Miniprotein binders against q56419. Designs and how they scored, part 154

Target 1, 326 residues: q56419
Amino acid sequence: MEGRTLEEVQEEVFKRHGVLVPKKELEDLAKALEEAGLLLTEKVEARLKEEEEKLKRERPMRLAGLSYPEGEREARAFLEAFRASYPGEGEEARVLLMPHLEPSRVPEVYGAALAALEKTPPPERIYLVGVAHRPLKEKAAALPVPFQTPFGPALPDLPALQALDALLPFELFNTPLAFREEHSLELPLFFLKGRFPEARVLPLLVARRSPELGEALKVVLRDFPGLLVLAVDLSHVGPRFGDTPLTRTLAEEARRRDLGFLERLAEGEPEAALAFLGANPTRIDGVEVVASLLPLLRERKGKVLAHRLDLEAPTLSAVGAGTLVL

## First folded at step 13 (miniprotein)

Design za83
Fold by ESMFold2-Fast, scan of step 13:
Structure za83 (fold): chain B 326 residues (1-326), chain A 107 residues (1-107)
Amino acid sequence: as target 1 above (326 residues)
Amino acid sequence: TEEERRFEELFIEAWELLFLGYQSGNPEILRQAIELFKEALEIAKRTGDPAREAAVLASLALAYYELGDKEEARKYAREALRIAEEKGIEYVIEYARRLLERLERLG
């Protein structure tokens, strides 16, 4: 495709492969499967109860052998290859924003995050805040168990999690099953555990904006200092996300919105970053996380280390990813 | 039965991988889902369960569509519709018709 424009690539892919099914088609299929009794059978419910019971002890790897290597040696080489894909130096992070989409799509963005971790003193604990991709019973949730990785288990910081739970108006440990299939925690955690093997983790998911979570975290971070990681993706554009096929104009708009959002966060102006997005027309999935964590992001200046809008040519869609240190 | 249990295990796992692959944007996860759906399809055919067969075919159509393989998506959607119409499986009929309509409009 060397020397081809985005529009020319899109036209060829459109002709050969078609477009991705929008979200409504996934919902329609889920309803068809429920009607057939395949998703809501008593056996499915029994299996989910078994999985929920297992999650009281540990969270197993789900993406090993798929998004990262299962073996420790191979995982270490993989991590170092991602670091090598970013030619720049990192900056020390007290707050790190990094992506959670498939790492192979944006290796230099994950490499930038690794560079920042390299410049960051090893934290005693990591507050890892991802985006819920499954419904939560409350606005946010956590799972207080070891998360398996190729580098050994990432152990929960139980005292800090209990302190957080005590400050919230809802039960923090409210939806264990939401963590069984959660790449927004598992993929960043792979990189974080590889760099900080001794750090304990608070694995947190946000489904809807929770100002009370941000206020509680501000209190907990004073008593239990650590690295705050926002594991969020940026713009989601194209048919895969219920949009029109990706055009040069749409891609430029997505990049403009991604960078405008990140730069305002880097200026310590998270309310301005949210206001800049307005109705969030390119679907930056980190909006609810940033809106929840406002008290932790205000007046923290930093730097955007990397940004990429990654084209998924077969689906004529793109996802934005960035690394920001504060 | 043993085969019914194996079908349910494969189908649930494949569906979860389909959703995970869609959300994460990892085509390898989608290919893994397709592999498991194809194994489930063989069980549905052997056990003579047209409702399960139609559901797996519709799922394969979606998985291939998500990969951008419209020819495979169309093939599986047509077969899902044929069986669903024969057996009166309303939601599969509705889903398959909508997917085929979209594939036709887009090429």
Scores: ipSAE 0.170, ipTM 0.635, lowest interface PAE 5.6, mean pLDDT 85

Design za84
Fold by ESMFold2-Fast, scan of step 13:
Structure za84 (fold): chain B 326 residues (1-326), chain A 107 residues (1-107)
Amino acid sequence: as target 1 above (326 residues)
Amino acid sequence: TEEERRFEELFIEAWELLFLGYQSGNPEILRQAIELFKEALEIAKRTGDPLREAAVLASLALAYYELGDKEEARKYAREALRIAEEKGIEYVIEYARRLLERLERLG
């Protein structure tokens, strides 16, 4: 029989198909400190309640001054520098897959995304789908408030979000605190808002595969057309992620897995992309997003614009990032 | 007290930055977490709180490990273990030993 916790099952899935590991080491120490009364005090609980209340009104910048410049003029120059790092012209996107890894580590990959956005007509709204790095009460969540950026607030598309909520078997607006510190939305949004300042946004997080989300989004996109953005990173390999130290062979295998995954998506074959990863084990955080959005990805052909496996020499680890246009 | 409140503010903020830096892969965020942990460490030492001191030292070890600074990670993990063993802080003993094992595997 089972004899496994839900947490252990989730850890197994994430090790095989995808999110940053070893998250468990950070969680284990946090739990130990909480039990010792150092992390989850009455003061901390009060602070979390205050933060949750603030998130009912707006989502403030968390990474300004760290991953991107705080001032609008400096932010614009930053975008131009990233665009300049990619020598290509880009291609029009109806669906864009882009990374959410620290941009300075993979500038050409973000540059490729910017090139694609330059070729794309301004959408009325952007469906921005990231990966939950905090637990969600449901398989997916959204936060229906303005997200602050150096280019002004990215406003929520409230009618489209309400339409989506109505079609789902769970409450869409279920975990506001998960959005307070979520780089998988904040980093892509910085680039998207810089290119499409007038577009409204549906900020969505996926924690576990949700076929019902993909079916609902297919319906909502017919009534509320827009750009679909999958903000996902690719392979996570090495000791930082619970693996053996990176070797040349492991790095080449990770590049092959990343490209094989992206190329199958580019052929409009998302099930084949997932099956390819199942036959070739990897830690790609995009798996849960792709698995949730199958109805939106089938038979959409496109092109891989960029890929990089970023090597983190001190930890003998690497993270893959790519830009795909469909 | 005022010092205890300041410790909690620094410690929680540092842990939020540690998690964010780990997930995003931004070393500057990890460096900011380290600076906040170092401020919290001075408060724990000044107030004579071995539990808080051991907790901050273990947290610094993790932050340096994630940053790729194996020598600093080992230094802080050993100091956390020393204090935790002297005071019988079993939770910190367990996690400091586990981190030292990982650092040994890494090389």
Scores: ipSAE 0.458, ipTM 0.781, lowest interface PAE 3.1, mean pLDDT 85

Design za85
Fold by ESMFold2-Fast, scan of step 13:
Structure za85 (fold): chain B 326 residues (1-326), chain A 107 residues (1-107)
Amino acid sequence: as target 1 above (326 residues)
Amino acid sequence: TEEERRFEELFIEAWELLFLGYQSGNPEILRQAIELFKEALEIAKRTGDPMREAAVLASLALAYYELGDKEEARKYAREALRIAEEKGIEYVIEYARRLLERLERLG
């Protein structure tokens, strides 16, 4: 039957305006801009084509000078400050769940992740799985190029990426432009590269549930062992995300949902973690990533090191962030 | 023209920053988007383009709404509505009225 998904609509908007809008929240404005006749010129189209071509060689920093320092010395001091913000010791991680929210809002949560990485032997490679904030042509994607950081380029693990691509029923390297501006990879990568400068990286984005990705990764991890990192945020509540203004009761409910989700993951029960979220799974950023990676998370016990529900007072909204080691 | 080209460059970059600031939760990035939208607004006013002016004003209203600056959001939404009503831009009229209704509920 005929119909279009919101993702299909967003792809059409992107083609016309060269800008992706976040899901339903900005859909009405995107339609208003279309009616206003702000179609892309040939110059904007050419620029997007040039940017896509550049992404075949490297992925430049987008958030340097905004979310983290551009210079290596300043970046190192920034990492040390974040580690110092967490008073506890870490635990060794085979799987690390960490946030991708603006780090300055949840410094102790990133500090907990750094503490875990401090206890973890340096991996040869990091499987960095983030959340696609722009539509992908397939359920998941990767970009097999160096990612620039203040600590030098994070080099791709080409053999492991090729092995992964070969096992998937779709082209893994399918949407380079989705990686041009993607904080769910860039922000965690800053911390991971600072701690493990020699590790190669598999930068992966999940847009929709892909059980085939989890099954393929399970096979690839046996031949190419490494650290699995799920870079996901938790609850998104309040008017900024289409909800009513945050109250103490709603904040407590969000904290309980976040912690209940994380604790079930820590017990090696990822299906129970997903079920616990009930009717509101789409308001927790990590759902599609966890659902895709079930084979890697089952029967793996661990510990929640940190959790914070960070309040945006001006918007009466909040975002949850946590650090979990498995 | 050169000004039309500069408008597009500013407007697209501002929208990229609005998206990035919204998704990452970094209000500094949202403030940078606002500065670029304001520069684009001056070009739209100078070139006498009411469609571009209404679009930038609606975008500024959304950016301030996402920052939680309700007064600036109302100011820009009302101005966007005024121009959209004058020029008969249906979706901008609907968008601006809807945003103003949301702002009234928030207080």
Scores: ipSAE 0.529, ipTM 0.798, lowest interface PAE 2.4, mean pLDDT 86

Design za86
Fold by ESMFold2-Fast, scan of step 13:
Structure za86 (fold): chain B 326 residues (1-326), chain A 107 residues (1-107)
Amino acid sequence: as target 1 above (326 residues)
Amino acid sequence: TEEERRFEELFIEAWELLFLGYQSGNPEILRQAIELFKEALEIAKRTGDPEREAAVLASLALAYYELGDKEEARKYAREALRIAEEKGIEWVIEYARRLLERLERLG
């Protein structure tokens, strides 16, 4: 009926019809199926329940052997190669914005994030905020289990997660299945765990603007200080994202929009950053994350360390990525 | 049957990889999805299930479209449409036609 039910409908459609549709069309499809009196298949529901039970114990690696090496030694060499891709020194971060798209497409951007982490004192915990790529029952969610990495499990900060849950007007530990395949957490976590192996993690997903999450996090961070990481991508342009084919003009516009957004965040003006995007006719992944975390971003000045627009020539599309320290 | 169970597992895994590859922007993940769809296609053909065969062909068309291989996408979409029209599988007819229209706009 809501986020989780829509996800089950997505999987039922995949199993029966093999169709990929945007979130809006999946919502319309869910309504059409309901009106037609169709129910989710028992087999899909049984599979989802079994997968959900597994996620109560741990979150396994999904991208090992695909986006990063499975073995610890190979993973360490991979991480060092990304650091070497960025020629700069980095800056200390209290808040770090980094991408979550395929690292090999923007190695210098991930390298800049690693440079910032080298200049940052090891935090006791990391508040890792990603973007939900599957529906959530609520505006935001967390999964309070160990997340496996090639460097060992990233352990959840259970006291801090419980404190956060207590301050929210909704159940924080909703929608475990949304975490089963979530690259916006897994890919940044690979780099964060490699740099800060002792840090505990609060793995958070934002689906829709949640000002109550930002207000609650402001309180929790006072009692449980740590590094705040916003794992977000920037512009999404071109036919792959429902837009016109990429041109040099549109690519330049996307770069200008990305940098204008990041620059305003670096000035400690997140509302101005959001207003700037509202005036520009293209999409940025992470708007909902920034809008949710306003209390944590205001009056924090910092620096944009890197920005790239990754061009997907075959699809005439592009995705922006950046590293910002605050 | 065991073959029907294997088809379903391959098909679900392939779609999960397709979504993951699309969202992360990793073409290797999309290629893995394509490989699993091709294994599922072999099962659908062997078991003589035109609905599953058409569904896999439509899925392959989308996977190649996301990978940026317009020619393979067009090829699989046309084959999905052919089978769907022969067997009266209306949802595949509509889906394949929409994808082919999108491919025409790209050239």
Scores: ipSAE 0.362, ipTM 0.736, lowest interface PAE 3.7, mean pLDDT 84

Design za87
Fold by ESMFold2-Fast, scan of step 13:
Structure za87 (fold): chain B 326 residues (1-326), chain A 107 residues (1-107)
Amino acid sequence: as target 1 above (326 residues)
Amino acid sequence: TEEERRFEELFIEAWELLFLGYQSGNPEILRQAIELFKEALEIAKRTGDPEREAAVLASLALAYYELGDKEEARKYAREALRIAEEKGIEFVIEYARRLLERLERLG
C-alpha cells in the first residue's frame, strides 16, 4: 500500500498502458499522468469508485457499435452472417474453446463456434472463462451481475457462482473494475447469448494459473451442469506483441504450435498440450486458462473445427484463433 | 477549468480505447481513440500546455503505430520528440524514441 516500490509502480503503468518507463522519468510521468487524468488522482479515483459502484448492478456493453451492432435486429443479422462464413457442420460441445479476438478478423472461426452451439442442447448455464486483460487482486475473478447484450441481459447464475466462491481459498468477486472493459468475455458472450438466450452465465476471468479454480469448478459443474466455454486466443507474433517482424517461417511455426496445442487438447491430453508449447515462444494466450482447468479437460476427446492465423500486414504481426469442441 | 476537465475526459477515454483496440485487435476502436486524441490535442494547443501537447502527440503516434499507419506514427512521434526535447519533457522523450526505434525496425 504505502510502501510501494518503484518497480511496482512501473509494473502498474505497464499493465494499464503496455509501456514501461525509465526510473528517472517516473516522477515526471506520474505528475503528467495525474494532470492528464491517467493516474489515480482524486477525480480519477472518484470516477473509478462510481464505475465500480455501477458494476455492482450491471455490466454495460462496451463494444456495441464497435465490434458488433447495438440494435437487436442488426445484431441477429450480424451473428447469422458469421454462421454463414463457416461451410462445415458443427458438433455437440460439452466444452467449447473459441476466440475472443476481433470477430471480423476470423469470421469462419466464430462461425465454427456457432455451428457447434447449433448442435449443442441449450444449457441451463454457461461457464464462460476468459483471460484477464487488466490486473486482478487474485488469480481469478468473477462478476455476479447481468451483462448487457443486444439480445437482452445475460443473467448471472448466482447459486452456482456462490457455490464456486465457497469452494475457493480466495474471494471470487475480488476485482469488479477488471470487468468494465473485458473483450475476452464480451465478444464470446455476444455469440453465446445470441444462440442460448435463456442460459445464465458465470463470467470468469483467469489472470494466472489457478489449479484450485479447476478443482472447484469440477465440483460445481457436478451440481450445476452447464456448457464450459474457454474464450482464448492462440499465437501472438510480430512487432505489435514485442516480437520481430513476421516472416513466412515464423507464421508457419505459429500455425504449427497453434494446431499442435489444439490437437492435444482434442485428444483429452491438456498436460501434453501445455508441454508441447514449452516456453510458449509464439505467446499462445490460452495457456493460463488451460493450466487452471486441467481437471475439466482431461480425458475429454473432441475435434478442432477451425483454425486461422490472421495476418496484420501493416504491423507485420499475426494472431491465431481456433474453435475446438470437447 | 472547463477545458482542463474536457482534456482529462478525452485523454482518459482515448487511452482506454487505445488499450482496448490494441488488445482486441479492432482497428475501428483505434480510429476512435485517434479522434479523441486529436480533440485533446486541440485543447492542449489552445491552452498552451506543451506537456499535454507532447503527451497527446506521443499517444497519437502509438495509436497510429497500432493501426499500422507507419507514416502518421513517425510524423507524430517526431513532433512529440521535437516539442519534448525543446521543453525538457523527459517521459515523452523516452516514449517517442522507443517508438521511433521500433518503427525503424519495421521499415
Scores: ipSAE 0.641, ipTM 0.838, lowest interface PAE 1.5, mean pLDDT 85

Design za88
Fold by ESMFold2-Fast, scan of step 13:
Structure za88 (fold): chain B 326 residues (1-326), chain A 107 residues (1-107)
Amino acid sequence: as target 1 above (326 residues)
Amino acid sequence: TEEERRFEELFIEAWELLFLGYQSGNPEILRQAIELFKEALEIAKRTGDPEREAAVLASLALAYYELGDKEEARKYAREALRIAEEKGIELVIEYARRLLERLERLG
């Protein structure tokens, strides 16, 4: 057969450039643009290749001046304002679940995470597990370079990353371009680096359920103990996410789903948490992270410190965010 | 051409910011995407490229929809549809009609 489908063309472009895969609305628009004859030029291809090469050395800030202040002094004031937004006391964490949603929308939830970090002894390293918002060549990936922040670079824990890579059935450092624009790592890292400036980081992305990642991490954590951070958002509801307009009833259902999920995790029952979501379906991007990390979450009891369903009145949509310590 | 290359660079950066703003929930990033799309729109108009103009207008409609600005989203979707119908750009026609239908449901 001669000819190619749009999906095959998109896969080829993705493999070359790590291009974003859009949701249904973005997918439909991308197809319309390809049919209208909009193609990447050789110069655009060269630029993306140069960006990939730069990522072998460091990961620059993308959200500085957009989601957090670029200057160190302003960044510290910003971080302390978030802590002040949470009136409660924190709990010590060996595992922390926190959001990666735009912080200004759920300041008390990030404040709860900061409160937990205040009660937590400074770790030597942080295992920061986010959600891939770009396709990965494998189920999970890491980028073993310094990540820039307003508080200085967050340095990679190279021995721990290499130990992890050696235990996995795939190359861990497989998709550098996926890290170029990844808020699920950058936004939590801002807060983590502000609180633990000396901690090294393992920046990890999960795209699909990887039980082998959880098993390998369990082994690596014995030799390289540290704080495990799951940077995940909760329910995504409403037209912005391809659903019906938000009502009070649907918002209440989303809150119940989020809290039911978090409370089951807090009881040390992550399989029950996943089963609960299966019975009460919602668009939670953290499902693949939790499913991958089961061996690290079982039998760990903890506490939900905060939860908010943040409403976008103009779009009649909402995103859930929570802070859980285990 | 130089303007053709600049259009593609602006369009790709705007598209990346649109997705980043959508996923992170940051309206400032969506507003940045809109500004880059508007720059790309001016190039498409100056170069007399109706296919690119329709594509940018459809992208602006989506960006304003994600921002929650229904009036601007309708305006750009209608403009995209008008040009796409005139030039027979079927997928842009289909996309713009679906977006307008969704906006009507929102009120």
Scores: ipSAE 0.509, ipTM 0.778, lowest interface PAE 2.2, mean pLDDT 85

Design za89
Fold by ESMFold2-Fast, scan of step 13:
Structure za89 (fold): chain B 326 residues (1-326), chain A 107 residues (1-107)
Amino acid sequence: as target 1 above (326 residues)
Amino acid sequence: TEEERRFEELFIEAWELLFLGYQSGNPEILRQAIELFKEALEIAKRTGDPEREAAVLASLALAYYELGDKEEARKYAREALRIAEEKGIEYVIAYARRLLERLERLG
């Protein structure tokens, strides 16, 4: 008997290696290999320390050549193809919810986000809130450095980040390594930088609900107005996520939960959206972000532009993705 | 040695890509992880390191499982179990048996 929660196991792995173990099959093997000294080695620790030092200057691209083109011209054509995949017109956004799932799986959902950005006046700054896929030392974190993109570096809004840090009961810049490989920021940022090349960014990660983050952001947004972006995925169902193989019933349950969540957010009722999910049995990862940002989402009405539950046929698993403007 | 350093580099990078591919949902990243694991496997075989060989085979089984390739996952899990049983590598025996049981239930 280990006597530990999944979160405690993930934190232990993070403290030793800096890697989040997402599910049972990965968790079991990764932990065994760490205990055998094969994943946690002196060389790995030295490399992570070196990477942490590099992150004091800039955050390099990790997914260039993998999820999006490395070259600026090719990246522009790629972005335009995603916009073309969505047949509708966007709506102006003061708050945008968009996915961070591999874009090629849900091109019309990213296209809907691009359509919304097309209708939105260029913001001076973007508050980009993603989901931590690596454990954080605190409930939330930020990294105050330029993030590289094919469209040039997305520059941090240092005054706004410092104002936010000053209002929080914890150190905001607490886990630089969590940003080294973080697709929930990198993938949305690719699209955001392509549309708003002059906007500065506040790259924020939420690991656990932080009401103090939402309260602080409400204050900071008054002095430093900008576009709020929630980069979150929806349901995660099937064997890849520790669940049973996807059935029609499970897929319909996932769609029902995704859409019920988004529709309540669109009514300006984020507490109702959270209550609707209950125990979150289909594993919507946006729950912790929404729970943290309640003061920014209340009374903001909007529209769901797109939703897809994307099937991974080989794994009999699926991930939900959506675009919501508020 | 140079081979030991190359094994470590490949194995750690493959695991980082495995996590990244799993979390982002990009199967091409999982396939890149598999190729790096295969390179690490060749080093473990050449250097005659049964623990590293069994560990890489178990990792390949997991990578193929996450990719949804059940046949390749079974193949690598069975090979990992064979070597682990011969050499008494208990954590690989336990892991490979559990993965094979999971794959049996999935059909």
Scores: ipSAE 0.604, ipTM 0.841, lowest interface PAE 1.9, mean pLDDT 88

Design za9
Fold by ESMFold2-Fast, scan of step 13:
Structure za9 (fold): chain B 326 residues (1-326), chain A 107 residues (1-107)
Amino acid sequence: as target 1 above (326 residues)
Amino acid sequence: TEEERRFEELFIEAWELLFLGYQSGNPEILRWAIELFKEALEIAKRTGDPEREAAVLASLALAYYELGDKEEARKYAREALRIAEEKGIEYVIEYARRLLERLERLG
């Protein structure tokens, strides 16, 4: 919709949806839009400023009662049930790749991540890198406030965040509103906070590849050691993502692309992983994260603990999810 | 008349926000529109106006559709269609059927 004028979009909406509005309200709406263009923008700006001011203090839970239980006891039982869904013992992680899609759809994949966290010594801090699902003013952003969870607030590591900000050619704390509704951070954080309640967090979003972020993080991790978590989903296939309906062949191709990508990361060859995807086209939202973090992923060997292609039968679509330890 | 004016104010403001959310792709603005549509829905229910109620339900269906919440969109569209068919509100019938058809093509 970028590049279209307000008048062109307004005309489209009235033509397409005018029958939805009672005639008197439709006429009043058209008049109100003409008379209140700037005033409407001011109301939107005021609401966004109010939400942004709230985010300067804390980031509230948005998915509690939906994707995970709100109460601490129920949340603990929920987390243990996910661990139980994975029969393996896990591996120690210095870097963990885990999904951020709805946990109930891939419980064994989140269970594998929990198994890895059980084998991992408690970190002082977690570098949690997710995918921006909203525009950022810069290639990456962070929000330096407590993130609420059923296990208590995940506190920001302010010294490490400040060290990171100082090394970047852009302001790190540039788009607070992008964090208001961000499941790529909230869903992994639920599991991470449940396992490491004392760890501080650096909540980071990547919108576009930022090699400068990876270089800066390599420096910061040396001075502020911690667990690096890449919260990324894998293949996106089917009509829900603008592709053809899922077939058995397309599902097998998606599984092969996901596993080929993860296997190359496990070999310590992130450039080869990216090249593999380029040669075998698919939509993976983690590409920009991996491309940004190359210096942290090279020559780190590890293991793929789990992979699942989650099938959504009503839409004939699928999303891949995996757990990788490095 | 006071509640009728409040309904009109909420409904118009919600549509203005739906338009802005559509143009900007900003889900926060779409959620704000949904909040105002829900307030308008409660007024339509209290005042017993089935045409206003059906129109708000169809508007909520569209707002949830634009937000990507297809199940809420189906729920509101079906309810809008039920009331519209019962009362012969042709413009809501046509819109709700088109939206449900679009949602079913994905499934």
Scores: ipSAE 0.012, ipTM 0.408, lowest interface PAE 8.7, mean pLDDT 83

Design za90
Fold by ESMFold2-Fast, scan of step 13:
Structure za90 (fold): chain B 326 residues (1-326), chain A 107 residues (1-107)
Amino acid sequence: as target 1 above (326 residues)
Amino acid sequence: TEEERRFEELFIEAWELLFLGYQSGNPEILRQAIELFKEALEIAKRTGDPEREAAVLASLALAYYELGDKEEARKYAREALRIAEEKGIEYVILYARRLLERLERLG
């Protein structure tokens, strides 16, 4: 690799192929890709440019037939089954925290989110803030196009997106390809569009802490009121995530960390929630989103409706998921 | 060629799904990645490209490993290693051997 660093190879693989491989396998995979010529192929570069151009018109479904049904009738039944999986009643939300983990893994948690949406007046727009699973050119990004769903396209709120872009010190529409394969937006959007079919959407991704995003959103939300949705997962533990194999003690620690975090958010104390995570805040997927949105979370009291630590026994790993209304 | 382009497209799509399945924890996405890798494998076999065949077999081994199917992971890793050793494909030898070592440690 002619003296290239692992990080440089990882960035090049992502930029040219849209592929981000797990770190533990990265060295061998980067070598395989280089020797197959995929890292340097003009054909792959041409394909990525073509896909980027298509994303200027619409964002197609990627998880239809996999995480949710493709057909509208089947999708409606699926959504109602998830609501039925949560035995409680919801609470009205101005801010909703919900997961983006595979829904079938945590049906009660998504059911709790649906219960909250059921008690919430239909918003004119939804600020959907997810986590970037691919590098962004800036700290945050948005894609101002219709997102396809089984319930019809979720239309972008162009005036609100333009107002947001104007207030930010960076270009908001900076990494279209990051949205091509982004489950942190697609999975929550399925449920949100099913409940609020007329609502427009601001699909936002956060890669790194952006206090500027939170301050800008506070201004935009005043002029363009709507539902704020934080689509974030909680603890990531075990070998699947480059960590120690899960034990009963580690699982209990993860549950305690998740609940302590959510409960402090529910008290309107997001700085205390971040501080509670102590020396290991990066193990919770939503840390960068919460840290970016502090101005929108302060002094908003609410309730934790559901929490689950989903275990994947074959890999001795787990992901935490929760539903919080503020 | 058209078949070479289809191989590259399938291989890239499969890796994108493997990553998405890994991050989301959805085994159905991992199974879809496996199906795309299997389609790419058939192209590599038909075009007589042992390097691409070995690379896809090693990728299938990783996909099954992430799915938690250790037996299938071992099967594909061993086949990747066999072809790679016969043809002197060093990067696949290294990759498949490391994956087999990980599988041995896990039991």
Scores: ipSAE 0.178, ipTM 0.644, lowest interface PAE 6.0, mean pLDDT 84

